# Designs tried in a protein design chat: miniprotein binders against Uncharacterized protein AF_0758. Part 11

Target 1, 276 residues: Uncharacterized protein AF_0758, of Archaeoglobus fulgidus (o29500)
Amino acid sequence: NTMTEDMKRSVMSQSLEQSFKKIQYIIHSVSFGEVPSQAVEIELQGGTLTLDKSDPEFIVAFVNYTETNPSNLPCGRVPNSVPLCINLSTGRLYTACTHTGYNFSACTLNHTIGKIVYRYKDWFLTLEAGSVFSKYSNQDYSKLLYEPRILYNATLSTPGKRFLVMTIPLLDGELSIGGSGRFRFVLNEGNSNVSLISVSNLGQDFNDAYVILRGTENKDAWCRFFERSGDVFNTTLDDTKTSYRRCSNSENAMASIKLSNVHEIIVIFRQVLFST
Short names: E, the ipSAE of ESMFold2; O, the ipSAE of OpenDDE; V2, 0.75 times the mean of E and O plus 0.25 times the DockQ between their complexes.

## First folded at step 6 (miniprotein)

Design c3 (from c1 with L18Y E37V; at its last look DockQ between E and O 0.37; V2 from the best seeds 0.00; counts 0 for: pae E 5.1 > 1.5)
Fold by ESMFold2, look of step 6:
Structure c3 (fold): chain B 276 residues (1-276), chain A 81 residues (1-81)
Amino acid sequence: as target 1 above (276 residues)
Amino acid sequence: SDRYEIRVRTNDPLQARYVALEIQFLAYSMGYEVTIVIEGDEVRIRFRGDPDELEEFLDSIRKIAQRLGAEITVTVHTEDS
């Protein structure tokens, strides 16, 4: 019966989407040190749930288009950053600049952040960078179900400019479970890095700042998220620097930060460890 | 429903930013639309709702402060509609 099967799929998807909302909340709670450890129970209903530590990479890059040696940049103004060469067309990072057109010196905040993927037949739920996405394999795009913890609706009273806080969980450890029935895993707190950047202190040493998710399967959804956050993110790109005019056409999800609209930037990476 | 301004004073300007982040997440999860302004060590939140919704929101803000180890003072003012 087609009606009965459609009803079962709808109940299954809603149940698993609610479980991912709970996982998102628990990741945040462990990441901020509310509790050092939390157990999660989930009904997989015939699917698989895995931690993939290989991608995506989350990159915040403060770029200088004319400096040929990344080591000459004042990366102390971007705490915890590393002086690297970034290719803005591919998002790849190098220790030295070759100056091949899209390679630029940058102070970079970057981590491979991982993702949790639930798969059942042609349906995927993904948690990455604190966001939850739903996708069917026959679609070219993902649906953003639950937003990341990026604060962009606040202003500083002086001079009323926005501040941008990006809280990005780094998913590590081990998780690979599947089948029917209930399964249990544990999330534990890990290390944390906080980078507070005053935009006025960047001065003339940085031309642009970028946020890049390299290797995400959810590029279109990330681009739409950046677009609706247009007071702080710009998804129209300079193709002489990136080879693309728009986030939607780029290899990776990518936006520049509107430094004229943002007074402070806070980037928080928090490690969360999975175990069974 | 009434308009309120909630002022949350924290220990320092960096803590105010962490508190504001948590309050934004809280408002989203509870279905409240808020405007947040940070001035120094103080977080100002414009909130619209009835007194019961306000008290629920305030209780949650106090729990955020405890989780962050923040010593906070919360004052509430009714705004003219």
Scores: ipSAE 0.136, ipTM 0.533, lowest interface PAE 5.1, mean pLDDT 84
Fold by OpenDDE base, look of step 6:
Structure c3 (fold): chain B 276 residues (1-276), chain A 81 residues (1-81)
Amino acid sequence: as target 1 above (276 residues)
Amino acid sequence: SDRYEIRVRTNDPLQARYVALEIQFLAYSMGYEVTIVIEGDEVRIRFRGDPDELEEFLDSIRKIAQRLGAEITVTVHTEDS
């Protein structure tokens, strides 16, 4: 009967992947305020689909390695940012910097963005930060099925100007589905935070900028994603600043932004509310 | 491959920004390279491709317009080589 189970899993996985693709699309669509509400119908043959609002955390940090007081940073240049101390090794944020370790002042864009997780036996299907990942528990790697809306090397508004655009869904509300059957839930638009960052002269106040996904279980896949975007992201890290040399060895998925290659950074956090 | 300029007239500059972003992501997902310029409430997309690719791209843009539920006009111009 193992064959039947395998067949069932295969069919179900394909169906769910398609469903997650649809969900991904709807989530991103909400980011533009196109429709206030969208219903999703999904069929399950076992397993659980849940919204985890605790992880991961998405952080964009503009760091100054020498300023010991985050309050001295001109965070107005990074709209919607908060002056904080960040430990670049752990990804933790503090109101004040300690004198030891890899703690630096930064203007931070920080949100716990959450994830949608489908679990069936040893298989995990995850949607986080607009990305969809597949992982088996017996594997030490995740597969990126659908890429996030993180666009690099793109021209927008002005020809010849390079933009980094990140549209990150902030998942909220409630979702808990399990068992077998057809289920329906609704996605509603929530609040948004838009940061338009002109890279020009950022070097006067900041040394580096980092993107960090803290608490993700798909670190390896994120690192590979950043590596593929090598024109904009650097997954080779300064171990004197981050304690790590590579994203793949880091506690969190993290990469520095090559500010010299980007003219403008756009970060959009869009709240998406789940309800049943 | 021919060069095309697609113009999308939106309702306001903010909507133009969102439309531009959506179209940019769309192009990216389809494997197309485009250059987008925003002039006020108008979005201009430079597109290179064959007529079939253009039609496919336009169909997707029209869907975006429909989703927005706003008055959006799409026009296509052929650029001189």
Scores: ipSAE 0.120, ipTM 0.539, lowest interface PAE 3.2, mean pLDDT 89
ESMFold2 (binder alone), look of step 6: mean pLDDT 81; pTM 0.790

Design c4 (from c1 with L14W Q15E L18Y E37V; at its last look DockQ between E and O 0.60; V2 from the best seeds 0.00; counts 0 for: pae E 4.0 > 1.5)
Fold by OpenDDE base, look of step 6:
Structure c4 (fold): chain B 276 residues (1-276), chain A 81 residues (1-81)
Amino acid sequence: as target 1 above (276 residues)
Amino acid sequence: SDRYEIRVRTNDPWEARYVALEIQFLAYSMGYEVTIVIEGDEVRIRFRGDPDELEEFLDSIRKIAQRLGAEITVTVHTEDS
């Protein structure tokens, strides 16, 4: 019986991983505008597949450590950004700064992006921010199965100047299925927000830029991902600004962008609507 | 394994960025480690790979072009040792 259960889990995991790979591909296709709509069929032999729209939140923040009023920041240089106060320790955003602790003025690109979660007993398969993760409840680490659609290993003709292109799916709509059988749902293209940022145009008004995934359960895996992209991301943090010294010890998955190494930053948020 | 450079000519710089992103992901999925250089509307992909697998990679790139509905020219160069 135990062996049978283990075998079943193995088969299911393989099948679902492949399904999630397909879903990841479809989400990306929708994000690029390649297809406006795509139906997905998944076979389940137990477990539940749900869309959680509450977490995580994806934040890109361009921070000024000295400006006390966010409205004074030239957020026009960060298209579609909102001037806000950010607590770099907690990742929380406010309309006004308390001007104490780790609260700083910033131009922010922030969205609750959501996640798709497959759960079977103690096993979790999660798609968030375009990434696919696997985790067991008894483990303190997640495995990144499929990388997100983030271009970081690309340079311009000028040596040392890199592109950073992030395509982040905003998962919306409804998805809740469970049990055994074949299930069908549809992914539709939604709205998009694009920010094209020329680093040279930022000037001296911004000291640092951060990427933060707030509320993720796969922080360790995200930190490792950022570390692998060391030319673009810095997972070593200034504890005087963020209260943490490393991403691995932070409350959220967090890394600073090495602006000196990046010429252009493109952030694309694309809404993907789930429906049955 | 041999060193290769694939050049992809796109229609504009914006398209080049999208193509680069897609190719990076594709390379990852196929187990390749690539370096990408974008110059204007041209994307250059450098990698080491098995000659027997090159055609599959090229075919996948062509499919990307087809999906995007873009006119893309793919040229393969062998890097000098």
Scores: ipSAE 0.384, ipTM 0.724, lowest interface PAE 1.7, mean pLDDT 89
Fold by ESMFold2, look of step 6:
Structure c4 (fold): chain B 276 residues (1-276), chain A 81 residues (1-81)
Amino acid sequence: as target 1 above (276 residues)
Amino acid sequence: SDRYEIRVRTNDPWEARYVALEIQFLAYSMGYEVTIVIEGDEVRIRFRGDPDELEEFLDSIRKIAQRLGAEITVTVHTEDS
C-alpha cells in the first residue's frame, strides 16, 4: 500500500510546513512588539523539534582592507559595532589582525542567532534568521519556503537612493520536543538592538560592507534569495578578498554577499525566547 | 482594481523607516504587493486592489500608526490622471 503511505506523508509534510509558517509569523509578531508573548500549539506525528542556539552566525561587516589594527577604525559610525578582524574567506572573527590571507579589519555587527529544526527521518524543516527552509538529507540544496524579513526594494524619495532593513530574530530559551501528539510552547519578546548606518558617513575609512551567514546548512537557498536584488546584494565577490567569486562555495557552510548601491542600512537584532 | 497611495506621517525620519519595515512585513503576510517610498518623516505606500482589500490593509496600518502616534492619509490615484 505505497500510494496510501505517500498520501499520508504528503499530508504530514504540508501540516508541518504550515506550522512553521505560523511559527515564523509569531516570531515576527513578537519581535516587533505587537504582542509580548504568544503560545504556539503544534501537532507532531513523529520526529523532533529543537532549538539549536549554536548556529548560524549573522554578520554585517564594514571592512577596511589596509588598516592593520581594528581598534583604529571609527566604529562609532556603525552604531553597536565592535572592531574585530574578519576572515572574508571563512567568516571567522578575531580580536587581532595578522593581515595574512583574507583577514581584514572591520567594524562588525554580529550575533549567533540560532535555529529551530524539525527532523523526521531524512527530512528537515529549519527556521533561521526569520526564514523557513525544507531539505532532505540526500539533496544538495534547500528550498526556501518562507522569506526572511529583509526589506531591500524600498527607496528614499531622492532618486537613486535606497535603503536596506534587516530584521534578524535571535532565537534563545529552550525547546526540545519529540514524538506524536499535540505540544505547546510559548514565544516571548526579548531585547532588541537597532543600528542605523548612513553609508555617506562611512567615507573613505571603509572599503566594502558584507553580509555573512556563517554555519548555515541553507547557503544555496540564502544565495538564491540574495540574487533577487543584484543592485543591493552583490553575489559576485572579488576573490582576492574572499578566495571565491560566488555567494557560496563548496569549502564553507556560509553565504556571503557584498552590499552595493545602498545609502542607508538598518540592522535590527531581536531576541525571541522559547519556553515549554 | 484601483491604484491607491497611502501616506503615513511619523514623528521623525527614523520612525518612518520603522513604519516602512512594519508595513512591508504586513503586506507580505497579507499577500499584497506594495511599493514603499520614504520622504523625510513620511512613508508612501502604493497599493493595487479593490476597496475591500484596501480597507483590510488600512485597518492594520491604522493600528501601526496609532501605536506610533502617526497621522494617516489615503490618496486614490486613477490611471487617467
Scores: ipSAE 0.251, ipTM 0.617, lowest interface PAE 4.0, mean pLDDT 84
ESMFold2 (binder alone), look of step 6: mean pLDDT 79; pTM 0.767

Design c5 (from c1 with L14W E37V S60A K63Y; at its last look DockQ between E and O 0.10; V2 from the best seeds 0.00; counts 0 for: pae E 7.6 > 1.5, placed apart)
Fold by ESMFold2, look of step 6:
Structure c5 (fold): chain B 276 residues (1-276), chain A 81 residues (1-81)
Amino acid sequence: as target 1 above (276 residues)
Amino acid sequence: SDRYEIRVRTNDPWQARLVALEIQFLAYSMGYEVTIVIEGDEVRIRFRGDPDELEEFLDAIRYIAQRLGAEITVTVHTEDS
């Protein structure tokens, strides 16, 4: 291409990446913290900032490989879950299971969570699932700049439990701004959905648990995040169940949860509403 | 239930703000009521609970610091009333 990657990033990147860190902070403050509403000011430097509500989908699935009817699963052990069939190769959800190939009965926690996208020419900054990514439009590679609020203490000395907490903002409302000036928008708290899961209560009725980002453009970066969180997540996949041996080769970003390493799982979906 | 003050010292005020936000989220997620004050590089947390709940909360705070790449020092004081 006609200019160096570092030069492009130097002209725009430091300022806008810091602005996205502030937006991430405010989303977390509004969705999971102390403030019900907060205004944001940003200088767009000639780019656009839009809310896309169409993807990705965030899925936590507790899977039984032998139960042929999802409605027979003890989904009360996964509060707020829905008994569905999941295709572990595609991440798609169905009401009935054929249990052929990669289709399995599961208790599922799933939402289309949306994303905020800043675009300047061929450079994108994306906030999705509470994470911030940087990518150029004609490359498969994304860089994870700021991690999601997926927190764990997989080893405790005494007396505590080991737990995994996943806090996922669900982005809704309206945002479409662009230009060279200073812009202002407001973030408001919305509804929340909290699922507290005791792993011992799952028993032997569930074989595996998965986290899946379906429809993300940042698959490789999500896979590296899961890999670096190896105390809790396994990116080596059973290809007889998923069609893939690794997250990096999968259609979607996906990992299994190491249920032997975790006593408690907390999944929080919190709506955040954008307005101008 | 006992009353505790947890002090989390960080390397700079920005890091203290990030740590405080994550601690607030943690307390909300675990069902603990806390009061959080940031003073310079230090996060001060008033916590009410039993000793087992306190240890569970402290372990989670240490994992937050690891995730953020924050060097922290944690001290705990029993509050006199």
Scores: ipSAE 0.014, ipTM 0.360, lowest interface PAE 7.6, mean pLDDT 83
Fold by OpenDDE base, look of step 6:
Structure c5 (fold): chain B 276 residues (1-276), chain A 81 residues (1-81)
Amino acid sequence: as target 1 above (276 residues)
Amino acid sequence: SDRYEIRVRTNDPWQARLVALEIQFLAYSMGYEVTIVIEGDEVRIRFRGDPDELEEFLDAIRYIAQRLGAEITVTVHTEDS
């Protein structure tokens, strides 16, 4: 009985990982406007597949540590950003700063991006921000199966001039599947929000830039991902600004962008609509 | 293994960035290490491999271009060791 269950889990996990790889591919394809609509068929032998639109939240924040009024920030230099106050410890956003603790004025790109979650007993397979993660409930770590569409190793025309491109899918619509059988759902292209940021145009108006995944259950894996991108991301944090010294100890997955090593930043939020 | 420089001419600098992104992740998925440089509307890819691997990679690039609806021109140069 135990062996049979383990075997079943193994087979199921492999199949679903492949399915999620396909879904990831389709999401990214849709994000670039390659196809307006694509159907996905998956086979389940138990468990549930659901779209959770509540978490996580993806935040890119350009922060000024001294400006007390976010409205004074030149957010035009960060297209599509909103002047807000951010608590760098909690990741929460406010319309006004209290000017206490770790609250700072920022130009913020902020979206609740959602996640696709497959759950079978104690095993979780999650797609969020274009990444696929695997986790067991009895483990304190997640495994990154497929990386997100965050490009950091390409350079501009001049050697050493690097650009950072983040393509983040915004998952929307409805998806709730459970039980055994073959299921079909459709992914449709939605709206896009593109921000092209020239770091040189930021001037002295911003001190740091942060990427924050708020509300993720795969914080450890995200931190490791950022660490592997050490040329662009810094997972060592200033505890006078964020209350934490490391991403691994932070409330959310959090890293600062090494603006000295990045000359151009492109952030693309693409809505992907799920329907059955 | 030989070193190759693959040049992909795109429609505009924006398209170049998107193509570069897709190519980088494609390379990763195929187990190849590549260096990508974007100059204007052109993407330059340094690729190491044998001729068969190169051809496979080029086919994948062409597929990406078709999928993106991008009008691209692909040229390959062999780099001397």
Scores: ipSAE 0.159, ipTM 0.586, lowest interface PAE 3.0, mean pLDDT 89
ESMFold2 (binder alone), look of step 6: mean pLDDT 84; pTM 0.809

Design c6 (from c2 with V19I R44T T73E T75K H77E; at its last look DockQ between E and O 0.06; V2 from the best seeds 0.00; counts 0 for: pae E 8.9 > 1.5, placed apart)
Fold by ESMFold2, look of step 6:
Structure c6 (fold): chain B 276 residues (1-276), chain A 81 residues (1-81)
Amino acid sequence: as target 1 above (276 residues)
Amino acid sequence: SDRYEIRVRTNDPWQARLIALEIQFLAYSMGYEVTIVIEGDEVTIRFRGDPDELEEFLDSIRKIAQRLGAEIEVKVETEDS
């Protein structure tokens, strides 16, 4: 009975979850440019809080299933993208498309975005890609506590146009603190990378577009997020025939973008720098 | 709470898009209920709140413009009908 146990979480877990909501808010405020720098105070209650810059990778890929040379793709239509070969089974990126039958040419927007992890015994709170997850180390799943800043807002449209906006914080700098006292760290604004993509300008050179989180420990929670956003995301895999599949069948959390429902795509990677 | 229509004219459509995005994320972070429409170089925001919340929101919009190096014109109307 996991619902009632979640509702009976200790005062400690509720306090730290609320602290992570505050950190999420502050990351947005710094990333958004509202303030260039903001201090954060947190009570760690015996746990540790660390920045892990090695995982996950956030990938937006505009794929051509028949072109064998990625450099032949018109990646100028996807500003800031790099022509690479993507393996849609593993999410790995290569410079050439001669590896496997799941390798396809793509214009890719990708960064290793990192994560903030709080650890206390067997309990983890993770902030990654602007989302907050709770997980116990002996469980196969995690719980999405606070959703990412991935917005499909029909009301942000020019008449008749719909936008998909993805603002993804890239976590950098240094953070490694722990103990029972009150701790302070600072978040600073870093660089931004903005890609504005008109779906009509993609033309016939791209078959599908995908969002992939590679190397996340929160795959099932990401999959559920994509599924509940079904107006924008389709969790079907990349077979040449149309088929609906849950993203749990792939090695990574991934979904295709329903390009018929979206006129403009805006992808923003905003660096946030942690310092002690 | 009152309904307001805020119209922000910018230097060009790119600035309008950047400002609209920053306003959308600002509204999310502050818990404001807004509807945002972009038309050319103009951003129209329908805002529901009290006058103090409106003043804070307008100040934040002007700060966003300053940070982006954008010259903007702002017109505010109370929505009736």
Scores: ipSAE 0.012, ipTM 0.398, lowest interface PAE 8.9, mean pLDDT 80
Fold by OpenDDE base, look of step 6:
Structure c6 (fold): chain B 276 residues (1-276), chain A 81 residues (1-81)
Amino acid sequence: as target 1 above (276 residues)
Amino acid sequence: SDRYEIRVRTNDPWQARLIALEIQFLAYSMGYEVTIVIEGDEVTIRFRGDPDELEEFLDSIRKIAQRLGAEIEVKVETEDS
């Protein structure tokens, strides 16, 4: 009986990983505007597949450590950004800053991006921010199965300069599936928000930039991902600006962007609508 | 400066579009102008550049193709400066 259950789990997990790979692909396709609508069919042998629109939140924050009023920031230099106060330790956003602790004025690009979660007993398969993760509840780590659409490359003409492109799907709509059988749902193209940020235009108005994935269950895996991109991301944090020294110890997955190495940042948020 | 033609064969037309987009972003990030043609499941990338400076770009394209399980072919035509 135990063996049968293990075998079942193994087969199911492989199948679902493949399904999530397909879903990831479709999400990216829709995000690029190539396909307005795409149907997905999956087979479940137990468990639940749900869209959670409450977490995580994806935040790109351009921070000024000294400005006491976020409204004074030239957020026009960060298209589509909103002037807010951010607590760099908790990732929380406020309309006003106390300027105590780790609260700073920032131009923020922030969206609750949501996640697709498959759960079966102690196993979690999650799609968030274009990434797919696998985690067991008894483990203190997640496995990144498929990488997000976050790209960086050095320029040929200027050594050390890079472009950073982040394509982040905003998951919306409805999805709730459970039990055994074949299920079908549809992904539809939604609205997009594109921010083209020239680092040279930031000037002296911003000190640092951060990427924060707030409320993720896969913080450790995200930190490792950022570390692999060490030319662009710094997972070592200033404990005078955050309460943490490292991404791995932080409340949220977070990294600073090495602005000195980046020429341009492109952030694309694309809404993807789920329906049954 | 040499003329380059890279052909990437994918599994399906949608995969081709995704690869094309990635290559576009890559080219943009590296300061290259490229012409991309998508024909079914095949992507053709055309550009010009100095062979001595294109190693990283070519490697990156190869990595993209490899990651997505696509086949890649690189053709180079030498032109006089």
Scores: ipSAE 0.018, ipTM 0.384, lowest interface PAE 5.0, mean pLDDT 88
ESMFold2 (binder alone), look of step 6: mean pLDDT 82; pTM 0.794

## First folded at step 7 (miniprotein)

Design e1 (from c4 with Y28R K63Y; at its last look DockQ between E and O 0.47; V2 from the best seeds 0.00; counts 0 for: pae E 6.4 > 1.5, pTM E .783 < .8)
Fold by OpenDDE base, look of step 7:
Structure e1 (fold): chain B 276 residues (1-276), chain A 81 residues (1-81)
Amino acid sequence: as target 1 above (276 residues)
Amino acid sequence: SDRYEIRVRTNDPWEARYVALEIQFLARSMGYEVTIVIEGDEVRIRFRGDPDELEEFLDSIRYIAQRLGAEITVTVHTEDS
C-alpha cells in the first residue's frame, strides 16, 4: 500500500510538473502578447489548484539613502515608478519616510503578483513571478523546477554592456479546482506596465537598486537563483542598509542589482487573467 | 563539440530583447550555456555543443523564429585546438 501510494504520488507529481511547465510557457506567451487567449487543460488525481492573489509582492526599488522625501526623487527616470519610502528590512512601503532605521526614499515598481498553488497533502507546487517551485511541508527549502523569464548575461552591441530584462506575470482572476478529473481554464491577456530604464540616466540620485519578493514561501530558492545570476545580482547585502548581510538570512527574498554591470533594465509587469 | 553562432533577425529592437529572453531560457533549460549579443533588431547566440544533440535546440529556435516571422542564420565554427 505504501509502495503503491508512493508510486502513484511519483507519477502524479511528474505529470503535474510537466503541466506547470506548460502553464509557465502559456503564461509567458500571454504576457508577451504572443497569444491573447489560451485555454489550458490539466488532469488532476487529487489535490487542489488555486490562485492566491495575496502573495507575493514583487518590488523593484531604486533607493536614495540620504533623501528623506521620496517626492524629491526624479522618478521619471524610472518609468511607471512611484516615489515611496521603503523599509529595506521588512520590504514594506510607505507614502512618507516617517520611520527611522532602514527606511529610505525610493522610486518603486511594486505589484502584488500572486501565485498559482497546487497542493496535495504535504506537497506544494507553486508558480510565482514566472518561476515554478516544489516544496514539501516538512522541508525548510524549496526546489526551483523551472527558472523565471529573466534575461541576464546578454550584451548590447557595445561590448560589456549588459541587459537585465524581467518579465513578471501579474496573476489575476479566479481559479479554484480540486479533486480528480480533467479541468479546463482560460488565460487572457490583461494590462501591462513596462519600464525601460537606462542606468546611465539614473545619475547620482540613486545609490542602489533592489529586487524584493515579499511574502514568498520560496525565499531560499529565490536567493539561490539570484546567486546563480551573480553577474547582475548581489545577494550579499549591506546590513547597515537592509539589516541583513545575506539574502538567505533576510526576511524577504532580496538582492541588489549590480548597476555597474547593467546598462539597460527592462521590467515588464503583465496581467494574466484566469477564468473557468 | 563545435562552436555555433545563430543569428535571428527580428522586426524591431523590442522583439529582439524578447527573442533573446526566450532563447536564453530555452538554452538553460536544455543545459546549454550561451552568449547573447543584441544589436538593434538582431540577436546573436554563441555556444558550444555536439552537433548530434543540437538539433532539438535548433528546432526550438526555429519555432520561435517562425512564430515571430523572423529569419535565422546558423554559422558553424570549428572548435579551437
Scores: ipSAE 0.408, ipTM 0.730, lowest interface PAE 1.4, mean pLDDT 89
Fold by ESMFold2, look of step 7:
Structure e1 (fold): chain B 276 residues (1-276), chain A 81 residues (1-81)
Amino acid sequence: as target 1 above (276 residues)
Amino acid sequence: SDRYEIRVRTNDPWEARYVALEIQFLARSMGYEVTIVIEGDEVRIRFRGDPDELEEFLDSIRYIAQRLGAEITVTVHTEDS
């Protein structure tokens, strides 16, 4: 009956959510040099598990509101960054600031990071940026089950030095499996990129810094995560720069970094390769 | 119940920052409250709990530290107030 079906769905969802927590842990272990390769087994229980490499994009942008030529920015102070023009309303990047409105010169750290999606009927379980989300297709909201490795410590050193670390796995390779029974896939270490940014070294050449998730289906959950991390992230936005007053109302999940509250920012992108 | 200090020495100050934040994430995931201080290439973690909780926490920290060739020392410290 309906009660029995509801109980089966509850057991299934708990089992799959626990499996995704294990996958999250394994991705971190592989992506950060602890174990170069690791196998994973999962029971799909009639659903599908796929790697989608097309979105979202993770962007960290250090913005100068008055410089009209991005190539004039001292992007060496943001290691591995690229001087580009960013539209803060859409999150889109251009080689020059030839558009009007919300376009600004920035030193940008950006990657299409991909996601792993489990689908069963109208239920989606997604791993993206090291976070795990649950969503039903008829709902506009997502539930954040397991947090990303975006960490802030207000008391990490004496006296009062504070660090923001953003550790983002880039999901690549191939994964497309489905059906019933046990399935096995392998995660392999790929290329890595570490950017260590001293906030004091940014000086007057950068007005603001932003974190943007462009193209995520979990925008509301990301906005809540940023809001919960309000000591370092500001989800109240300047609408003259972004066209939005709040993360929740923006096209993309977006927050500014409270640069006055952080001494160092560490951005780590590490490729994780899936194979079956 | 008791207060402990765990010390992890790393190869350089950058590794200390990385290790400290990973340990903070670990502590939060386990539901432990910790205070973490970085002094050069050394991470000092103040932890309150019983011996079983300390052992569980140390096993996880040891795994992280061993990849970096770091050593671990544990001290028992009782604080007034």
Scores: ipSAE 0.016, ipTM 0.462, lowest interface PAE 6.4, mean pLDDT 83
ESMFold2 (binder alone), look of step 7: mean pLDDT 78; pTM 0.746

